# Designs tried in a protein design chat: VHH binders against Ras-specific guanine nucleotide-releasing factor 1 (RASGRF1). Part 16

Target 1, 187 residues: Ras-specific guanine nucleotide-releasing factor 1 (RASGRF1), of Homo sapiens (Human) (q13972r240to426)
Amino acid sequence: KRNQVVFSMLEAEAEYVQQLHILVNNFLRPLRMAASSKKPPITHDDVSSIFLNSETIMFLHQIFYQGLKARISSWPTLVLADLFDILLPMLNIYQEFVRNHQYSLQILAHCKQNRDFDKLLKHYEAKPDCEERTLETFLTYPMFQIPRYILTLHELLAHTPHEHVERNSLDYAKSKLEELSRIMHDE
Key: E = the ipSAE of ESMFold2; O = the ipSAE of OpenDDE; V2 = 0.75 times the mean of E and O plus 0.25 times the DockQ between their complexes.

## First folded at step 12 (VHH; framework vhh_7ocj_1)

Design h01 (from s33 with S56R; at its last look DockQ between E and O 0.01; V2 from the best seeds 0.00; counts 0 for: pae E 5.8 > 2, placed apart)
Fold by OpenDDE, look of step 12:
Structure h01 (fold): chain B 187 residues (1-187), chain A 123 residues (1-123)
Amino acid sequence: as target 1 above (187 residues)
Amino acid sequence: QVQLVESGGGLVQAGGSLRLSCAASGFTFSSYAMGWYRQAPGKQRELVAAITRGGRTRYGDFVKGRFTISRGNAKNTVYLQMNSLSVEDTAVYYCAAEASGKWFYDSELYDYWGQGTQVTVSS
């Protein structure tokens, strides 16, 4: 069942990367371009405020996803702890994202008062890969990622023998993620 | 060795008040968010109130200012003051603890749960 947890983790990560891809490529980047137009429906500052760290988060998880795929390709030997060791130091970007989230939504709401922007946004949201989901929905996805990892590692540890070579490393990673989550949501 | 022990429940007349207590042991209380949930017969468990380590609170929509959650770190206890109780508040009330904030995303994702205390409000 340990392997099943890992496979599920890969699937979840793939989905998350896709969500981030949509966030960045369907919304962030086009809006940046729009902000540089002759009659910009949104400013560069507002784009930055709405999408704080989104692109960096996407890149980070693309790397992490590829790492997971590589580890799984080495089945049945699955070593994952080193991937978390690489990921953990960079996850502080989530602290900024989470703390900025409410402000992001406020700015977005304000921008939507502009008819040109609202029309443009609806156009972006109408793309098939969005599946009728709003930008607000996509901006919410990163909010769940750290808790998701915590749950996954908890499940993984439940199926990892105490004498397993990665037991301590995985437990450490979980502890660090929990600490990060506390910082992001409690303060 | 982790324990959450609820107390203070019982029978109360509509319009009355109860104060629930949850005594925690076996973990570092100050490092955990605490919550109260309730489950009525035939209904899903729902959030009543939660309080973070830093004292931030969250309440269910039905609370409407009637209930107050608080924590006493020195006593490792979380409290739920319930005023203006109605028959609809009849349920088993559960205490829960969570360390990582994941309860914000899923109300079932607590690390520890109490056994629950029955609250019955009569008309």
Scores: ipSAE 0.028, ipTM 0.309, lowest interface PAE 5.1, mean pLDDT 90
Fold by ESMFold2, look of step 12:
Structure h01 (fold): chain B 187 residues (1-187), chain A 123 residues (1-123)
Amino acid sequence: as target 1 above (187 residues)
Amino acid sequence: QVQLVESGGGLVQAGGSLRLSCAASGFTFSSYAMGWYRQAPGKQRELVAAITRGGRTRYGDFVKGRFTISRGNAKNTVYLQMNSLSVEDTAVYYCAAEASGKWFYDSELYDYWGQGTQVTVSS
């Protein structure tokens, strides 16, 4: 059962990393280039305000995903405690993203009033990789992911004996994510 | 032991075509995503094409409809059909495999790599 939860985690993390890759490669990087063009449809400040630290979030989740794959490959021994220590640095990064998320959506809405920007954005959103999702949808995925981790850790703890060597570390990780989730809801 | 062996590279005139193959062994081929990357001298390795275990495909923007990735799971082989080649396509082409069965932009997320096959396009 515990193993099933961990394999489900792997699948979910692969999906999330792919969502972050699309956000960065289909939107952030092309818009950053457009901001440096001769007639820019968007400023670099607006790109920074819209995307925040999303590229950093992508890189950290690549590391987390690689770590999860490595631990599953060590089957039948499965030790997860040090992997969740990666979550502690992520807490500050997610807090910054959360604090500014609504403002970023307001900046995006303002930028869409520029016809050249709106045409360019719709072109990027039309790419097949986006599967008919908007930039706003991709910008919001990090907000959905924190509750998903809390649920996953809850289920993992339900199948982790109280005397298990990892029990306290997993519970600590869950409590930190719950604190972040409360901060998200206070906004 | 995992092996990825590319073949089908060579010298081709501009406007010509090549078909690259990558024979895979040592893992469950049908459950992996497969990709083609290229690297020209002094440049970064870049995604050419990727195909998921379910057959969905992704291409680098520079491909512009000229290349087609496909897979033959019964033959443990992934293919890259390259048409309308130009001198800018000159590079070493690498086959790669990813264990989750999903495509990624970043090459470091791929678990296994071939030795590469040279493609040279002359004018």
Scores: ipSAE 0.179, ipTM 0.609, lowest interface PAE 5.8, mean pLDDT 85
ESMFold2 (binder alone), look of step 12: mean pLDDT 85; pTM 0.868

Design h02 (from s33 with T52S L109I; at its last look DockQ between E and O 0.01; V2 from the best seeds 0.00; counts 0 for: pae O 9.5 > 2, placed apart)
Fold by OpenDDE, look of step 12:
Structure h02 (fold): chain B 187 residues (1-187), chain A 123 residues (1-123)
Amino acid sequence: as target 1 above (187 residues)
Amino acid sequence: QVQLVESGGGLVQAGGSLRLSCAASGFTFSSYAMGWYRQAPGKQRELVAAISRGGSTRYGDFVKGRFTISRGNAKNTVYLQMNSLSVEDTAVYYCAAEASGKWFYDSEIYDYWGQGTQVTVSS
C-alpha cells in the first residue's frame, strides 16, 4: 500500500509537470516573445503579472519529478523524505502564486479585451496538447498542489510504520505543508 | 538606461556586520527578481541571496542564516544584511536583476548586473 501511494504520487507529478510545461511553453514563453515584437499585443509587465512564478514552479517540479523517478527505480526500497526536504524550502513560491492568482486573472481578462491578444491566445489554446483547455484552467492547476501533497503525505504516513526511518521526516514535511497552506489561505 | 548601483561595502572585522544596498533604475523594478552574487579572487561567482517579485527568498549554502535579503519596491532598492561575517566572505558583491523566473536556480542568467561593491573582512 505504501508503494502504491508513491507510484500514484509519481503519476500525479508527471501529469502536473506536463500541465506546467504547457503553461510555460505554450503560453508564457510565446507571450513573452510577443511582448517584444514591434506591435506587442501584451506588455512584459502584464505577462509577468499573469504568470508570476510559473516558470520557477515548472523548474522546481521537473527536478522533483526526476528525483521521484530515480527513487522509484530503486524499488522496492523507497526513500523519499530527502526529496521533500529539497522541495519544502522553495514551496513558498506557491504563496506568491496563490496570492497573485486573482490579480493574474484580472490582468488576463483585461488583456483579452485587445483583439490581437485574444486572437493570439485562442491560437495558443487551440494547440492539440491543450485539449481545449483555456489559459485560465492552466493557471488554476498550481492552486491545488500544496493540498495534494498534504493529502498524499497523509496517506503515505498512514502506511508508514511508526518505527520507519522516514516516519518523522515525512511527518515534518506534512506539518510544514499544512502550515504553508494555512498561511496561503488566511491572507 | 538600466543601472544597478551597489553601496554599503567596505572593511569590517570578523564577526561584524554590513548592510549592502542596490539602487535600481531604468527598468520596472517590481517586475524583476533581485539577487546578490559574490566573487572572490580566483573563485567563481556564486549566489549569495535572491528574492522574487513577491518576496520569496533563496540563499547560498554558505549563508547558513547569517544573511538576509529584502527589497523595497517603493525605493527600487534591494538590500543584503550580512551578519557574523568571516574572512571567507571577502569578495566583490554584485547586484543582479532577472525577469525570466530562473532565480530559483543556482546557475542563473540575469538580465542586468551592477558594477559590484568590495567587502573585506579582516581577522
Scores: ipSAE 0.008, ipTM 0.269, lowest interface PAE 9.5, mean pLDDT 90
Fold by ESMFold2, look of step 12:
Formats: C-alpha cells, structure tokens, sequence
Structure h02 (fold): chain B 187 residues (1-187), chain A 123 residues (1-123)
C-alpha cells in the first residue's frame, strides 16, 4: 500500500515537473529573450516580477523527481525521509512565490496592455503543449501543489507504522507544508 | 537490458532530407515518452523533438516546422523526419526514453539514451 502511494507520488511529480518545464521553457525563457530584443515588448524587470523564482522551483522539483525515481528503482527497500529534506529548503522558495503571486498576476495584466506583448503571449499560449491553458494558469500550479503534497504525506503516513524510522521525519515534513498552506490561504 | 539504437544518419546536402529511426528494446515501448536530442561539438545537448506515450509532440524552437517526430508502437521505433536541412543542423542526434510517458524539455530527466547517430549537412 505504502509503495502504491509512492508510485502515485512519482506520477504526480512527473506531471508537476512537466508543467514547470512548460512554464519555464515556453514562457519564461522566450520572454527573457524578447526583453533583450531591439524593440522589446516587455522589460527584464517585468519578466523577473512575473516569474520570480519559478525557474528555481522547476530545478528543485526536477532533482526531487529524479530522487524519487532512484528510490523506486531500489525496491523493495523504500526509504524516503532524506529525500524530503530537499523539500524543507523549498518552503522558503515557495513562501516567496506565494507572497508574490498576486503581484506577478498584476504585472502580467499590465504588460498585456501592450499589444505587441499580448500578441506574443497569445502565440506562446497557442502551442500544443499548453493545451489551451494560459500563462496565468501555469503560474498558479505551484499554489495547488502544496496541498497535493500534504494529502500524499497523509496517505503515506497512514501506511507507515508508528515505530517506523521515517515516522517523525515524515510528520515534520507534513506539518511544515501545512504551515505553508495556511500562509497561502491568508496571503 | 534496455537498448536504444539510432540509425539513418549520414552526410546530406543543404536543403535535403533525412529520416532517423530509433529501435527500442528491453522495456514496454508504448508506455514511455520518446525524444530526440542533438549535440554539436562544444555545445549543450538540446531538445529536437519529443513525443508522449499518447502521441502528443513538442519541438525545439529551431525546428521551425521542418522536422516531424512519430512513433510506431508495433515496431518499437521512434522516427524523426528531417526536411530542409541546413548546416546548423549538423550534430550527433540521440534517442532518449522517459518512463512516465511524459515529454520534458531538459535532457537530464530521461532514463535511457542511445549511442547517437551523426548528421552532417554540407553547404
């Protein structure tokens, strides 16, 4: 049962990393290039304000995903607690992202008043990998992911004996994600 | 034992076409995502094209509609049709596979890699 929860977590993490890859490769990096053009439709400061630390979030979750794959490949020994040590530093990164989220959407809305930027953004959003989703949608995915981890940790703990070596570390990770989720709710 | 074997590379004149194939074995091909990456000397490996297990495709921006990735699940083979080739397309082309069945941009996430096939475009 516990292994089944971890396999589900692997699939969900792959999905999340893919969304972050789209955000970074399909929007952030092309807009950063556009900001360096001769007639830039957006400034570098506005790109930084819209995306903030989203590229860092992508790289950290790529590392976490690779760690999950490695540990699942080591079946039947499946110990995850030290991998969740990667998530705890992410809390500072997510707190910054969460606090900035409404501001990033505000800056994006202001940038969309420039017709050249709006046309360019619509071109990027039209790519098949976006599946009719907007940049705003991709910028919001990190807000949804923290509750998903809390639910996953709850399910994992339900299948982890109280005397298990990981019990306290998993409880701690869950409690810290719950703290972050409360901050996200309160803004 | 997982194996990815690229074929179809070679020397071609600018404006020409080339079709790459990658034969896969040792895993359930239809459940994996497949990708083509390229690397020129002194440069980083970059995405050319990727295809999910469900057939959704993605391309590097430099492709500009010239290449087409496809997969033949019955033949355990992924293909790259390359048209309108230019000297800038000269590189070693690598086949890659990812277990989740999702495509990704960054190469580090892929689980299995072929040995590569050289594509050389003469001016």
Amino acid sequence: as target 1 above (187 residues)
Amino acid sequence: QVQLVESGGGLVQAGGSLRLSCAASGFTFSSYAMGWYRQAPGKQRELVAAISRGGSTRYGDFVKGRFTISRGNAKNTVYLQMNSLSVEDTAVYYCAAEASGKWFYDSEIYDYWGQGTQVTVSS
Scores: ipSAE 0.432, ipTM 0.757, lowest interface PAE 2.8, mean pLDDT 86
ESMFold2 (binder alone), look of step 12: mean pLDDT 85; pTM 0.869

Design h03 (from s33 with A99T; at its last look DockQ between E and O 0.02; V2 from the best seeds 0.00; counts 0 for: pae O 11.5 > 2, placed apart)
Fold by OpenDDE, look of step 12:
Structure h03 (fold): chain B 187 residues (1-187), chain A 123 residues (1-123)
Amino acid sequence: as target 1 above (187 residues)
Amino acid sequence: QVQLVESGGGLVQAGGSLRLSCAASGFTFSSYAMGWYRQAPGKQRELVAAITRGGSTRYGDFVKGRFTISRGNAKNTVYLQMNSLSVEDTAVYYCAAETSGKWFYDSELYDYWGQGTQVTVSS
């Protein structure tokens, strides 16, 4: 059962990385390029405001995902706590992302008033890998990542013996994530 | 005093193997992620391999399964087994340590660096 939680975690992480990949490669980067065009439909500042920390988040989770895969390859022995040694120090980017989220959506809404931008955005959203999801949807995915990890760690700990070598480390990670979650959502 | 002392470098023929060691002292080894970097003349420093506190690893794209990083906490030593070496692997290899968990993002964030050991691969 503990292993099943880990496998589920891998699957969820894969999905999240894919979502972030779309966010960055289908939207952020193309819009950034558009902002540098002769007749920009959006400014660099607005792009930065909408996608604050998105690339960093993507990069972080790509590394985390690869680490998770590598660890799982060592099945049946699964130790995950050390992966959070990488993740936790970087999670402050989520605080900024979450706090900026409403502003991001406001800026995006404002940008959509530009016909050229709106047309361009619809074009990006129409790509097959978006599956008819909007940019707003993709920007929402990071909002739930920390809560997801908390739940996952809770479940993992439920199946981790108290004498297990990484019990304390996992518990610590969960506590840190919970603290972060409180900070992010209290404002 | 914090020290990272690399050893095991030298001259080898293409196709050969080397095992680098980095002996750490002056800090709590088990609390640090460890890494190997290399810098060839005229090139930027690049990640060769890194290993977290718990043993998770990352490798540079050029490694392609040829190198293996490992750590011995009991000896405060990190190792780099390098097999199937090529002339392109010629560089100064550096040992590094960090606690921030950001080594994968920015190599400049390492807390400590060794002086490096020369690895030369001849054709």
Scores: ipSAE 0.006, ipTM 0.217, lowest interface PAE 11.5, mean pLDDT 89
Fold by ESMFold2, look of step 12:
Parts: C-alpha cells; sequence; structure tokens
Structure h03 (fold): chain B 187 residues (1-187), chain A 123 residues (1-123)
C-alpha cells in the first residue's frame, strides 16, 4: 500500500510538471516573443504581470521531479529530506505567485479586450495538449499544488508505521508544507 | 540493462519519406512513454514526437502533420513515419523513454536514450 502511494506521488509530480511545461511553452514563451514583434498584441510588462514567476516554478519542479524519481527508483530506500531542501525557495516562490495571482487575472482580462490578443490566445488554447483548458486554468494549478502535497504526505503517513525510520522526516516535511499553506492563505 | 536502438535513417530526396524504428529492451515497454527528438549540428535538441503509455500523441510545431508516431507494444518498438521531408529535417534522430508514461518538452526529463540515427535530406 505504501509503495502504491509512493508511485502515485511520482505520477502526480509528472502530471504537474507537464501542466507547468504547457503553461510555459504554449503560452508564456510564445507571448513573450509576440511582445517583441513588429505590431505587438501585448507588452512585456503585461506578460510579466500575467505569468509572474511561473517559469521559475517550472524549473524548480523539474529538479524536484528528477530528485523524487531517482529516490523512488532506489526503492526500498525512500528519503523525503529533499522536499525540505527545496522548501525554502518554494516558500518564497509560491508566496509571490499567490500574492499576485488575482492581479495577474485582472491584467489578463484587460489584455483580452484587445481582439488581436484574444484571437492569438484562443489559438494557443486550441492546441491538443491543452485538452480544452484555458490559460486561466493553467495559471491556477500552482495555487493548489501545496495542499495536494500535504494530502499525499498524509496518505503516505497513514501507511508508514510509527517506528519506521522515515516517520519523523515525513512528519517534518508535511508540517513545513502546512506552514507554507497557512502563510499562502493569510490575509 | 535498458537499451534503445534506432534504425531506418539514411539519405533521402526532399519530398521523400522515411520510417524510423526504435527497438527497446530491458524494461516493461508498455509502461513507458516514448519520444523522438532530433538535433542538427550547432542546434539544441528538440521534440519531434511523443506518445504516452496510453497512446496519446504530441508533435513539435515544425512537424505540421508530416510525421506520425506509433508504438507496437507487442514488438517493443516505437516508430516515426516521416513524410514530405525537407532539408530542414536533416538531423540525428534520437529515441527516448520516460518512466512515468507521460511526455515532456524538456529532453532532460527522459530516462533512457538511444544512440541516434542520421537522417539526411538532399535538395
Amino acid sequence: as target 1 above (187 residues)
Amino acid sequence: QVQLVESGGGLVQAGGSLRLSCAASGFTFSSYAMGWYRQAPGKQRELVAAITRGGSTRYGDFVKGRFTISRGNAKNTVYLQMNSLSVEDTAVYYCAAETSGKWFYDSELYDYWGQGTQVTVSS
């Protein structure tokens, strides 16, 4: 049962990394290039305001995914201490994203009043890998990722004996993510 | 030991076709996502096509409907049918496998790589 949770963690992280890749490669990078075009449908400032630090979040989770995969593939040895090694930069990065998310949606809504931008956005959203999801949907995934990790760690702990060598490390990782979640949702 | 072996590369005239194959061994092929990447001299490696564990496909933007990826799980082989080739398609083509069964743009997220097969398109 514990192994099943561990492998589901890897699959879930791959899914999140894929979502971040779509956000960056189908939207951020093409729009950044469009902002430098002859008749730009969007400014560089607006691109920055909409996407915030989403490219940094993608890079962080690529590193995390590779680390997680390497540790899981070395089963039965499982060490989650690398979550804490990532946690401090994740805390700052996610706080920044969450703090500015509503403003980013306002900027996106304003940009969509430009018909050239709106047509271009609809074109990007129509790509098959978007699976009928909007840019707003992809921008929302980071907002809920920390709570998802907390739920996964809770499930893993439910299948980890109290005397297990990793028990304290898993509890510590979960508690740090819970602290981050509280900070992210504070007024 | 995991092994990916590409074949089917070679010299072809512009407008022609090639079919690449990648034979896989040393892992449970049906559980992996498979991909094709290419690299021309002095350029970055780029995604050509990917196929998930479940058979969903993705293609690089430059493909524009000319290429088709498929997999034969019973034969542990992934294929790339390449039609309407142009000189810009000249590159070394690499087969890759990813353990979660999902595709990625970033080649660094793939676990296993073949040695590559040269595709040269003459004008």
Scores: ipSAE 0.358, ipTM 0.712, lowest interface PAE 3.7, mean pLDDT 85
ESMFold2 (binder alone), look of step 12: mean pLDDT 82; pTM 0.840

Design h04 (from s33 with S31N; at its last look DockQ between E and O 0.02; V2 from the best seeds 0.00; counts 0 for: pae O 11.0 > 2, placed apart)
Fold by ESMFold2, look of step 12:
Structure h04 (fold): chain B 187 residues (1-187), chain A 123 residues (1-123)
Amino acid sequence: as target 1 above (187 residues)
Amino acid sequence: QVQLVESGGGLVQAGGSLRLSCAASGFTFSNYAMGWYRQAPGKQRELVAAITRGGSTRYGDFVKGRFTISRGNAKNTVYLQMNSLSVEDTAVYYCAAEASGKWFYDSELYDYWGQGTQVTVSS
């Protein structure tokens, strides 16, 4: 029921936070250092264009994840709506990421034509925690997370009585995430 | 208060075996993922083994089938059976717990840590 949905949300958030940490620690930060080297295989401008605000997204979701865990630790008292109210203003950070995502992949593809960069990138991708996934895969995870929240909120509302104190706040949170999802699909 | 207490470390000859235990208290053990990490001097803390709330396991690549993680939910204890030990296995071994029931590669994401138990493998 409703509590099962929230536990599933906690598990999904843990998975997402892990992927963001890999993106930042295995790729962004080492490539930022490489861009400052004496024979850089990539420019700082290209690093910024590829990774956008990924580090900010990681920090946002660390905060959200800790907030979610704190509320679940008060089991069986489980009130989530104020957590979403805090998170929603921060999701405008996703708008910049979403708007520029295709361009970031194009810049990455161009950078991979440089043999030194391609070799370095493949070395980073070979780390065990990447589990044979590419940088493109990690860059795409934020694009899928918003639809997952929408599905979770839909399921949560299906198990939330219409008179529940959180009903209106959860509906509002879902509608705002749906608005962001439309931007992601906007042609 | 949450406590994780490791035991079973010590000195062992290369090729030998050792069994580590981690007794947990202060939380609902069956809801948590549990893990073993190790740290040798001057090295980063690295995953040895993890077990989800549902019993699924993951091992660090260096383990190569030599170690086995298990959990006794009735005893609130997670175990690490370590076989075919070599000098490279010398480290402090730490028990960790994660409330989501999922395990992490990044050790900083775990909620709770034990104080560690020393494992020393002599030649």
Scores: ipSAE 0.160, ipTM 0.614, lowest interface PAE 5.5, mean pLDDT 84
Fold by OpenDDE, look of step 12:
Structure h04 (fold): chain B 187 residues (1-187), chain A 123 residues (1-123)
Amino acid sequence: as target 1 above (187 residues)
Amino acid sequence: QVQLVESGGGLVQAGGSLRLSCAASGFTFSNYAMGWYRQAPGKQRELVAAITRGGSTRYGDFVKGRFTISRGNAKNTVYLQMNSLSVEDTAVYYCAAEASGKWFYDSELYDYWGQGTQVTVSS
């Protein structure tokens, strides 16, 4: 069952990376380009405000996902604690993202008042890979990532023997994530 | 001063075995992923084997179960047991260390490299 948790984690991470990929490549980058046009429907500052840390988050999780794949290739022996060790120092970007989330949505709402921007956004949202999801939906996905990891680690630990080499490391990672979650959501 | 010192290389006949060692100093060994890479004349450097701080391993496609990487944190040493060597395995073998998992994304992003040890497999 421990391995199953890891496999599920990989699947979930793959999905998340795809979501981030859409967020960045279907929305952020095109809008950034639009902001540089002769008649920009949106400013660079507004793009930055809406998508704060989105590219960094995408990059981080691409690395994390590749790491997970590498671990799974070593099946049946699965060691994951070091991946979380890599992730944890970078998770401050989530604190910023989460804290900025409401502002992001406000700016986005404001931008939608521009007819040119609204039209452009609808065009981006209409792409098949978006599956009729809005930019607001994509911006929401990172909000739940830390809680998801906490739950995953909890489940993983439930199936990790106390004498297991990774037990303490995984427990540490979980504790750090919980601490981060408290910081992000208490404000 | 950071040092990675490889040893155990040399000349071996095809079908033979070698055990490479990399002694690390000057940094907290247990915090680093360790890897072995090799470069043959006229070829690009390629991953042979890597082991994370947690003990997970990755091998190059050519290894096919012939090599085993392991680490001894107490001795700050990473090992590469190479069995069933072939002429194609002839190369300079390098030890590398990386702290932040960047090698997951880019194999060139190691923090430290050894000077390498020559492995020659004769027919």
Scores: ipSAE 0.005, ipTM 0.211, lowest interface PAE 11.0, mean pLDDT 89
ESMFold2 (binder alone), look of step 12: mean pLDDT 88; pTM 0.896

## First folded at step 14 (VHH; framework vhh_7ocj_1)

Design i01 (from h02 with A99P; at its last look DockQ between E and O 0.02; V2 from the best seeds 0.00; counts 0 for: pae E 20.6 > 2, placed apart)
Fold by OpenDDE, look of step 14:
Structure i01 (fold): chain B 187 residues (1-187), chain A 123 residues (1-123)
Amino acid sequence: as target 1 above (187 residues)
Amino acid sequence: QVQLVESGGGLVQAGGSLRLSCAASGFTFSSYAMGWYRQAPGKQRELVAAISRGGSTRYGDFVKGRFTISRGNAKNTVYLQMNSLSVEDTAVYYCAAEPSGKWFYDSEIYDYWGQGTQVTVSS
């Protein structure tokens, strides 16, 4: 049961990394290039405002995902607490992302008033890997990642004996994520 | 038009088994997480099982290994194998679909819902 939670976590992380990959490679980077064109449909500032920390988040979770894979490859010994210990100090980027989210959507909405931008955006959204999802949808995915980790750790702990070597470390990680979540959503 | 059509419900004796099916149409099935919920009379709707696009699963606490959710993307169908049924499992079972990954949460936030299928377990 504990191992199943870990395997599920790996799959969820893979999916999240894929979502972030689309966010960055299908939208952020192309729009950044467009902002440098002769007739830019969007400014670099607006791109930065819409996608605050997106690329950094993607990089962080690519590392985390690789870490998870490495741990699973060491089966049956599954140690995860150290991955969260590495992740936690860097999760402040989520605080900024979450706090900026409403502003991001406002700027995006404003940009969509430009017909050239709107057309370009629809073109990006029409790519097969987007699967008819909008940029707004992709920008929403990071909003739920911290809560997801909290729930995952909760379930993991439910299947971790109290005397387990990682019990306290996992509990600590959960508590820290919960604290972070409160900070991000209460302000 | 989006449709989720449940089947396989009915009357079964305690200790028996049922296999529910949900046939999906009108949307890209492979892009959605699928779930089964149930609602008994006078009780709140609760998660029975959910399965992600990639096959990750989550079960309600009451399931305790008795139920198994699976999906057949080729047939656009999600299944719920229910074994060792008890009277407490009597409820209307609903199929649901959502694309956002929120299946991980115990939430009723799904894009699409079926009409439900009655499961009755007799003592």
Scores: ipSAE 0.010, ipTM 0.304, lowest interface PAE 8.8, mean pLDDT 89
Fold by ESMFold2, look of step 14:
Structure i01 (fold): chain B 187 residues (1-187), chain A 123 residues (1-123)
Amino acid sequence: as target 1 above (187 residues)
Amino acid sequence: QVQLVESGGGLVQAGGSLRLSCAASGFTFSSYAMGWYRQAPGKQRELVAAISRGGSTRYGDFVKGRFTISRGNAKNTVYLQMNSLSVEDTAVYYCAAEPSGKWFYDSEIYDYWGQGTQVTVSS
């Protein structure tokens, strides 16, 4: 059962990386280009305020996903704890995203009052890979990812025998993510 | 474990038809985008057709209406109907699955691939 949880974690990480990819490539990068046009529908400052450090978050999770995939391909020796230890310092970038999320949504709502921007945004949202989701939805996915890892680690530990070589390391990783999540949401 | 098993390939004369099938197991099929890719001798792998989880389709330019991708979610199977085949269609055809609907991205980010089925078109 433990390997089934890890396979589910890989699938969930792939899904999250795809969500971040859509956010960056279907919205952030095209809007950054539009901000440099002759009659820009949005300023560069507003693009930065809306998307925050989401491009950095995407790169981080592309790396984490590849690391997770590599460990799964090394079956039957499946050791995950050092991947989380390497990842934990990088996840601190989430503090800025979480703290500014409400403000970024407010800036987005203001930008939508410009009809040219709103029409362009609706065009981007209509692309098939968005699957009827809005930019606000994609901006919200990072808000919940740390809690998601905590839930996954909880399930993984439930299927990890207490004498397993990784038991203590996985529990440590979970506890560190729990503390980070608390700090992120106490603002 | 994840399995993608292609079938339906073979030798066919030009102008003929083949129907490829790809049976999937080990994951929630209805949550994945599916695609067919091909690789001809000495060429890079290229997209033939892709189908989103919701049924939206995309085709490579060379298809020109000759091929149709479809999916049977109840059977965990994706199909490629290939009509009006020509010698240029000779290739190994691969089934692929992509989490989260990334069916139109670079092939290196597809996570699950089949072993391929040979299609050979003779005159």
Scores: ipSAE 0.000, ipTM 0.112, lowest interface PAE 20.6, mean pLDDT 80
ESMFold2 (binder alone), look of step 14: mean pLDDT 84; pTM 0.858

